# VH-VL binders against Nicotinamide mononucleotide adenylyltransferase (POF1): the designs that were tried, part 1

Scores and structures below are computed, not measured.

Target 1, 258 residues: Nicotinamide mononucleotide adenylyltransferase (POF1), of Saccharomyces cerevisiae (p25576)
Amino acid sequence: MKKTFEQFRKSNLLFQVLKGPQHLECQKLFVLDSSFNPPHLAHFQLLSQTIKNFKLKDTRSHVLLLLAVNNADKLPKPASFPTRLEMMCLFADYLQEKLPQSVVSVGLTVFSKFIDKDKILHEQFVKGCSADIGYLVGFDTIARIFDEKYYHPLKISDVMESFMSGSQLYCLARGDCHLSAESQLRYASDILEGKFEPVIPREWGARIHVMQNDYPALRNVSSSEIRNKLKNGQVESLKDELPLCIYDYLINNKTIFD
Unless a header shows other numbers, all headers, positions and changes below count from the first letter of the chain; antibody chains aren't numbered by Kabat.
ipSAE, averaged over its two directions, is called F for ESMFold2-Fast, E for ESMFold2 and O for OpenDDE. V2 adds 0.75 times the mean of E and O to 0.25 times the DockQ between the complexes of E and O.
Where letters were taken out, [cut] stands.
Atom coordinates printed by the task and the answers are left out, and those that the model quotes come from them; centres of patches stay.

## First folded at step 12 (VH-VL; from e2 with light chain S31Y)

Design f1
Fold by ESMFold2, fold request of step 18:
Structure f1 (fold): chain C 258 residues (1-258), chain A 122 residues (1-122), chain B 106 residues (1-106)
Amino acid sequence: as target 1 above (258 residues)
Amino acid sequence: QVQLVQSGGGLVQPGGSLRLSCAASGFTFSDYYMYWVRQVPGKGLEWVSAISGSGYSTYYADSVKGRFAISRVNAKNTMYLQMNSLRAEDTAVYYCARGEYSYAWPEYFDYWGQGTLVTVSS
Amino acid sequence: QPVLTQPLSVSVALGQTARITCGGNNIGSKYVHWYQQKPGQAPVLVIYDDSDRPSGIPERFSGSNSGNTATLTISRAQAGDEADYYCQVWDSSTWVFGTGTKLTVL
């Protein structure tokens, strides 16, 4: 992936698919936007629980694993972007095996902000299809997306109109943050009832889906937790948190987080 | 070729202890969640305990918490159930079982051992 | 705590279709798994993830799950299908079995 990443960096491209179909092939698109440092079972849990809760098991879906290469570049990132892209390709193979009726693509973009990602994906990946994009995110991300202070002096209703007209948000409620899981689960209906008007138009509540976490044993799985366990030699416990292909990759390449 | 061979059952007095064993073969043992499920004679199935492939995560039914301890030794391909402070209601056939994933979580039991009778009686 | 309710018994004529139900509040949002248990034997998985069959299970066995009811369907019932049947789910914090159904083939 080093050569492929350097070619992208030298190009004027804003978005590129590195693995799988180059364009949307299904009417339903799910985007996992993450650091993938490394990919793990909690990434899969968010996707699989969305498929389960919205009864899409027999529906052909397209899954895009998306990495932003300009994201958080001023902080130490243990694994290089080429290494992350390699793991994302392994993870894509894993997802394709687990979801045989679906298709999986791996892509990268220069954009860090969701509105810019959404625009480029609609223009270059979805193109003329009559589908919208489902983003798989954490609740903290939803809260930041709809926080007016990040858009001042612009109105959020003006900035986010194109995003909300063509895309949806899916997340799992979290029991370990200050906002209760019950409050998170009511968030979409609170918007529909107009409780956040005029800042958040009520009709946007139909585009936000907060689900109960059916698998709380995966709640504590994160890329940073996995990296800490690897550094501390707690390798056997990683078998419970990673797809086998990612586990094997990490065991055979233990220094990538140095 | 997947086999789960159980041992360690028998008759024990109330308040006593017993250790069940489940020896696995025909698969990579450390990749799988393992389970204990019991059945009182003439009654239905009840999940008892689970252990992750690594052994770090353990789970117990409320009826056995604090009395039973599940463990595994991956180098020996063997899972154990240590049963302490046994009660008459613990009398059952105990099955070990292998878990399999429904997507990201092991929800169901695809292979079962032959069962081991535990009788708690004076 | 969570209860999966099954009928105590179901009868089916030889060659006909048997249906065994598993009731639970909003069970359609869960994946339902089914086991067959013959007298003196360990359970055998016959359906997983609502409708999928393990290798070696005949196509006569099928499953469905929607709303508050999951159903195991056994078409062209044979004498060898006479057994106890259990549904099972993961219910957010625990593995839960149904109450069990004795299938009698007449």
Scores: ipSAE 0.268, ipTM 0.716, lowest interface PAE 5.1, mean pLDDT 87
Fold by ESMFold2, fold request of step 18:
Structure f1 (fold): chain C 258 residues (1-258), chain A 122 residues (1-122), chain B 106 residues (1-106)
Amino acid sequence: as target 1 above (258 residues)
Amino acid sequence: QVQLVQSGGGLVQPGGSLRLSCAASGFTFSDYYMYWVRQVPGKGLEWVSAISGSGYSTYYADSVKGRFAISRVNAKNTMYLQMNSLRAEDTAVYYCARGEYSYAWPEYFDYWGQGTLVTVSS
Amino acid sequence: QPVLTQPLSVSVALGQTARITCGGNNIGSKYVHWYQQKPGQAPVLVIYDDSDRPSGIPERFSGSNSGNTATLTISRAQAGDEADYYCQVWDSSTWVFGTGTKLTVL
């Protein structure tokens, strides 16, 4: 993946599919936008619980694993982008096995903002198909999307109207100390009731889906927790947190986070 | 040919202890969550305990927390339930079961052991 | 605390269709699994994930789940279908069985 990544980095491309179908093949698109450092079962949980909660088991859908390469990671020693892309491809194979009626693609983008990701996906992946795009995100991402300070002096309603008319946000509530899981679960209904007007139009609450976490054993699974367990040699418990293919990759490459 | 063969059980006085065993064959034991489910004779099924394939994660029904301990020895393909401080209401047939995934989480029990009767009575 | 309510008993004439319900608040948001248990035997999985059938289970067993009710349907009931039936879910904290239904084939 080093050579493929360097070709993308040196190109003027804004988006590129590295694995799976190059364009949308279904009317429903799920975009899992993450650092994938590494990919883990909590990433799959968000997708699978969305399918469960909205009874989409029999719906053919397209899943795009999307990595943004224009931002620095927050961790002290992140895995390289080529290494993460290798794991994303393994994770895509895992998802394809678990969702045999669906298709999975792996893509790169230069954009970090969801508005820009949404535009480039409509332009280059969806290509004029009328698609219902579902973004699978954390609640902290939802909070940033609707924080007016990131748009000032523009209004959120002016900037986000196109996004909110053609896309949806899916999120699992977290036990974050900043905003309680209970408050997160009420967020969409609070918007629908007009609590955040005039900043956030009330009709946008129909496009935001915060779900109770039905799988609490996966609630504490995170890329950083997994990296800590690898560093400390606590590898047996990782079988419960990772797809087997990712587990095997990490065990055979224990130094990628050094 | 998946098989779960149970042993242990019997008659015990209140406050006593027993250890149940469930020997597995016909599948890669360490890949599967394993479970204990009990049934009071003539009554319904009640989940008791679960353990992850690695043994790292354990779960207990509220009625048995602090008294029962689930464990496994993957090298022996065997799961155990250590039952301490037994009470009359623990009298039941105890089944071991293999868990299977509903997508990302093991939600259901696809193979069951034959059951082992535990009677707690003075 | 979650309770999955089933009728205590259901009777069906030989060759007719039996329906066994499993009631729970918003059970339609969960995957429901069903077990058959004959007297003196361990339970056997007959339906998982609302409507999927394990290999070896006849196609006359089917399931559905919406709103507050999941239903196990046994078409063309046979004498061998006489058993206790349990629904089961994972709720956010535990594995929960229904109260059980005795199916009698007349």
Scores: ipSAE 0.126, ipTM 0.681, lowest interface PAE 6.6, mean pLDDT 87
Fold by OpenDDE, look of step 12:
Structure f1 (fold): chain C 258 residues (1-258), chain A 122 residues (1-122), chain B 106 residues (1-106)
Amino acid sequence: as target 1 above (258 residues)
Amino acid sequence: QVQLVQSGGGLVQPGGSLRLSCAASGFTFSDYYMYWVRQVPGKGLEWVSAISGSGYSTYYADSVKGRFAISRVNAKNTMYLQMNSLRAEDTAVYYCARGEYSYAWPEYFDYWGQGTLVTVSS
Amino acid sequence: QPVLTQPLSVSVALGQTARITCGGNNIGSKYVHWYQQKPGQAPVLVIYDDSDRPSGIPERFSGSNSGNTATLTISRAQAGDEADYYCQVWDSSTWVFGTGTKLTVL
């Protein structure tokens, strides 16, 4: 995996699928964009609840696990990109087993911004297709996407128009964000009601889906939390937070976050 | 084939204790949430308790919290329900059941034990 | 806590179609599961995820769910179909069962 990653980095490619189908027929594309440090069951939960809430169980889809290689590393020290890719591949196999109606791919991109990711993904997966791309993200990511401070002096409504016209955003409400879970759940409706105009066009509210976190065992699961538990030797609960393949990988590679 | 075989139960006085057992076979026991569901004779079904595959996460209905304890020994493919401080209203047929996943979460019960009667009476 | 409402009883003539409803606020947004329970026996899953059948369940059993009502449909009713039927959902923190319906085959 290290060689594969280095090959990508040395290439001029903006995007590359490392595992799974590279091209598919026109169908729904779900993109899990995360640091995957490590992948965990809350990622699966997000996808699972999306499928559940929108009754997509019998709908064919492509699930893309996407890792941006130019993202700033957060403290504590993250696992290496090759290590994260290994875990992503394991996670992809896990998802493929759990989602027989879907095909699962692992991809790399040099783009950190969603607008850039979206452009390359449309080109690669939905060219000539009218299907929207569903981005599965945390609420903090959504909040950041629609924070005007990141766009000044440009307007969000101008910069993100192309992205929002062809995308859906899905997230789970969580208690560890700057907004309360209740506020998160009202976020889309507030947008629809025009509470954020003119910064956020009201029609974009229909493309943002904040879902209730319905799985008690996964409500407080995060990569940071998992890393902390590993660091502290609190590994007993990790089986409820990780796919078994990821659990085993972490137990056998305890120093990957050092 | 999946099988759940229950044991335990019986007659006990109010304030007494009983322990139920559920022995599983035909599947990887540790991969599944397991449940207790009870039914008052002639009445409907009521979820009582749940335990994750690892045994780390446990859940209880409000009606039994603080009195009942669910546990499992994966090496023995067995789940237990320790029932303390039993009340007359706890009288019911208790079923063990296996949870099946709607993707990431076990939303329904695909296999059930034969049930065991618990009678709490003075 | 959420309440799933079922009719107390439903009657169907032999060979005809029975429909058992399960009402709940916005139940259509959830997956509904159905169980059959014959006297003195444990419940048996007959429909899961609104409309899917477990292995061994006859095609005569089907399910649908939309709006505020889920429906279990039993076509070509047989004498052996006489039983209590329960709908069930997961609701954020609890597994909730319907009140149950007694199906009589005439």
Scores: ipSAE 0.873, ipTM 0.930, lowest interface PAE 0.6, mean pLDDT 94

Design f1
Fold by OpenDDE, fold request of step 18:
Structure f1 (fold): chain C 258 residues (1-258), chain A 122 residues (1-122), chain B 106 residues (1-106)
Amino acid sequence: as target 1 above (258 residues)
Amino acid sequence: QVQLVQSGGGLVQPGGSLRLSCAASGFTFSDYYMYWVRQVPGKGLEWVSAISGSGYSTYYADSVKGRFAISRVNAKNTMYLQMNSLRAEDTAVYYCARGEYSYAWPEYFDYWGQGTLVTVSS
Amino acid sequence: QPVLTQPLSVSVALGQTARITCGGNNIGSKYVHWYQQKPGQAPVLVIYDDSDRPSGIPERFSGSNSGNTATLTISRAQAGDEADYYCQVWDSSTWVFGTGTKLTVL
């Protein structure tokens, strides 16, 4: 994986699929964008909750695990990009087994911004086909996307129009972010009611889906929490938070987060 | 072939204790949530307790919380239900069951034990 | 806790179609699972995730779920279908069963 990653890094490629179908094979695309440091069951839960809430179990979908990598000389921490990609590939196999109606790909891109991610995916992955794209992200990411401070002097409504017109955003409400879970759950409706106008067009509320996490064991799962438990030797509890393949990987590679 | 074989039921006085056992075979025991579900004779089903594959996570119905303890020994492919401070209303047939996943969570029960009668009576 | 309401009993003529309902507030947003229980036996899963059948369950058994009602449909009813039927859901922190329906095949 190190060699593969280095090859990508040395190339001028902006996007590459490392595992699974190289192009979109279904009309519905779920993009799970995360640091995957490490992948964990809450990532699967996000997808699971989406499928359940919108009754998509019979809908064929393509799941793309997407890792954003920068070209900066700064080393990613804690786990290296090759390590994350290895875990992502394991996670992809896990998802493929759990999702018989889906195909799973692992991809990486140099873009960190969603508008750029979306553009490159349309260009190189979707390849001009009509697609229903859903981005699966954390609420903090959504909040960041719609923070006007990142767009000045441009308006969010202008910059993100193309993205929001063609995409859905899905996330799970959490209790450990800057907004209360209740506020998170009302976020989309608040947008629809025009509470964020003119910064956020009210019609975008229909494309943002903040969902309740129905699974208690997964409500407080995060990559940081997992790393902390691993560091503290609390490995047994991780079995309930990780796919077995990821658990085994972490147990056999304990220094990956050092 | 998945099999769940139960033991440990019987008659006990109010305030007494019993321990139920469920021996599993035919699958990787540690990969599955296991459950206890009870049924009063002639009545419906009631979930009692759940335990994760690792045994780290446990769940209890409000009706038994603080009195019942679910546990498992994966090396023995066996799950237990320690029932303390038993009440007349705990009288029921107790079933062990294997949980099956609806995606990320075990929402339903695909295999059941034969059931064990627990009778709490003076 | 959510309450899953089922009819106490349903009757069906041999060879006809039986429908057993399970009512719950916004149950359509959840997955509903169904169990068959014959006298003196443990429950048997017959439908999971609204409409999927476990291996070994006849195609005569089907499920649907929308709005506030889930439905178990048993087509071409046979004498052996006479049993109690329970719906079940996961609800945030508990596994909840319906009150049960006795199906009689006439």
Scores: ipSAE 0.867, ipTM 0.929, lowest interface PAE 0.6, mean pLDDT 94
Fold by OpenDDE, fold request of step 18:
Structure f1 (fold): chain C 258 residues (1-258), chain A 122 residues (1-122), chain B 106 residues (1-106)
Amino acid sequence: as target 1 above (258 residues)
Amino acid sequence: QVQLVQSGGGLVQPGGSLRLSCAASGFTFSDYYMYWVRQVPGKGLEWVSAISGSGYSTYYADSVKGRFAISRVNAKNTMYLQMNSLRAEDTAVYYCARGEYSYAWPEYFDYWGQGTLVTVSS
Amino acid sequence: QPVLTQPLSVSVALGQTARITCGGNNIGSKYVHWYQQKPGQAPVLVIYDDSDRPSGIPERFSGSNSGNTATLTISRAQAGDEADYYCQVWDSSTWVFGTGTKLTVL
């Protein structure tokens, strides 16, 4: 994976699929911003909850795990990009097994900004085909997407119009956010009610889906929590928080976060 | 072939204790949530308790919290239900069951044991 | 605790179609699972995730779920289909069963 990663870095490519289909193969596309350190079952839950809540079990979909490679001049922490890529590939295999109606790809991109990621995916992955794209993100990402300070002097409503007209945003409410879980769950409704006008068009509320975490065992799972448990030798409980393949990988490579 | 074989149960006085066992075979035991579900004779089904594959996570119905304890020994492919402070309303056929996943969470029960009758009576 | 409501009993003539309903508030947003239980036997899963059939379950068994009602449909009813049927859902913190329906084949 180290060689593969270096090859990508040297290629000057903006986007590359390293595992799975090279281009979109289904009408439905789910994109996970997969800077996971490490991937864990709550990430799968985000996808799972989306499929369940919207009854998409019979819908063929393409799942893209997308890792952004930025700040090439800085040493990535806590795990290296090759290590992250290895875990992502394991996670992709896990998802492929758990989602037989889906195809799973792992992709790299040099873009860290969400809008740039979307643009490059349309150019090089979707390639002009009609697609129903769902972005699975954390609430912090949603908050950033709709923060006017990142767009000044341009309006969010102008810059994001194309994106919001063709995409859905999916998120799980969490307790470790700047907003309460309750506030997160009301966020879309608040938008629909016009509480953020004129900064955020009220009609965009229908395209934002903040979901409740319905899985008790996964409500408090985070990558940082997992890393801490690993460092402290509290590894037994991780079996309930990680895919087995990721668990085994971490147990056999305990120093990857040092 | 998946099999769940139960043992234990019987007649006990109110306030007494019983221990149920469920021996599993035909699958990787530690990969699955296991469950106890009970049924009062002539009545419906009621979930009682759940335990994760690792045994680290346990769940209980409100009606049995503080009195029942679910556990498992994966090396023996066996799950247990320790029932203390038994009440007349605990009288039921108890089933062990294997949980199957709806994606990221086990929502339903695909295999069941033969059931064990527990009778709490003075 | 959420309540799943089923009719106490349903009767069907041999060879006809039986429909057993399971009612719950916005049950259509959940996945519903169904079990068959014959006298003196353990329950058997017959439908999961609204409409999927486990291996060995005849195609005569089908399921649907929308709005506030899930439905188990048994086409071409046979004498052996006479049993109690239970719907079941996961509800955030608990596994909930319906009240059960006795299906009689006439």
Scores: ipSAE 0.821, ipTM 0.915, lowest interface PAE 0.7, mean pLDDT 94
Fold by ESMFold2, fold request of step 18:
Structure f1 (fold): chain C 258 residues (1-258), chain A 122 residues (1-122), chain B 106 residues (1-106)
Amino acid sequence: as target 1 above (258 residues)
Amino acid sequence: QVQLVQSGGGLVQPGGSLRLSCAASGFTFSDYYMYWVRQVPGKGLEWVSAISGSGYSTYYADSVKGRFAISRVNAKNTMYLQMNSLRAEDTAVYYCARGEYSYAWPEYFDYWGQGTLVTVSS
Amino acid sequence: QPVLTQPLSVSVALGQTARITCGGNNIGSKYVHWYQQKPGQAPVLVIYDDSDRPSGIPERFSGSNSGNTATLTISRAQAGDEADYYCQVWDSSTWVFGTGTKLTVL
């Protein structure tokens, strides 16, 4: 995976699929955009609960695991991008096993900003097909997407109109966030009630779905919490936080987060 | 094919303790969440406790927290419920049950044991 | 703790259609599961995920769920369908059973 990653870095490519179909194959696309450091069962729970809650279990969906890679002058924190990509391929196999009706792709992009990721996916992955796109994100990502300061001097309502017309945002509330889980759960209805007008058009609240995480053991799972447990030798609880293939990978490669 | 055979139960005084067992066969036991559900005779069903396939994650109804302890020994294909500080209100038929195996959080109970009566009385 | 309300009893003539309701606030946003319990026996799952039937459950059993009401429907009722029926959901914190309905086949 090191050589494949270096070839991408030396190319002028902005986006590349490393595993699975090169282009969209289904009417429904789920994009899981994360650091995958490591991938974990809370990533899977966000996808699986979305499918169940919106009654999509009989709908064939395409799942794209997407990793943004940094500028060459910024050293990433461990694990390295090649190591993360290797784990993402293992996680893709896990997803394919658990969701046999789904199609799974693994990709990487040079873009860190959400709107640039959306643009490149439309240009190079979706390629003019009609798609119902669901972005699977954390609440901190939702808060950043709708923070006016990141778009100034442009109005967020103008910048995001095309995105909001073609996409859905799906999120599980977290108890260890600066905003309470209860406030996170009210966020979409607050938008629909016009609380953030004129900055955020109220109709956009229909495109945002913040859900209570139905899996209690996964409500506060994060990549950083997993890395801390590995550092401290606390590996027994990780059996309920990681797919078996990722657990085995981490146990056999304990230095990747050093 | 799938079989859940319960043992334990009986008459116990208030404040006493009792241990229930549920022996599983016909499936890969460690892949499944397992449950205890109780029913007061002539009344409805009430969930009591749950345990993950690994045995690490445990869950309890508020009415039994701090008094009941669920456990499992996967090498023996057996789940247990240790019931301490028993009260008259704990009198019920106790069922063990297997949770769904699906792509999502287990929401329902697809196979049940035969039930074991626990009576808490002076 | 949320409450799932069912009628205490429902009667149906042999060969006719029985409907058993399960009421809960916004229950249509949840998956509803149904169990049959005959006297002296453990419950048996008859419907899961609102409308799906486990293997071995006759097609006469069907389910629906929308708004504040889920419904178990038993068409062509037989004497052997006489039992107690419970709905059940996972809410975000616990597994909740309905109050139970005794179905009598006349």
Scores: ipSAE 0.335, ipTM 0.728, lowest interface PAE 4.2, mean pLDDT 89

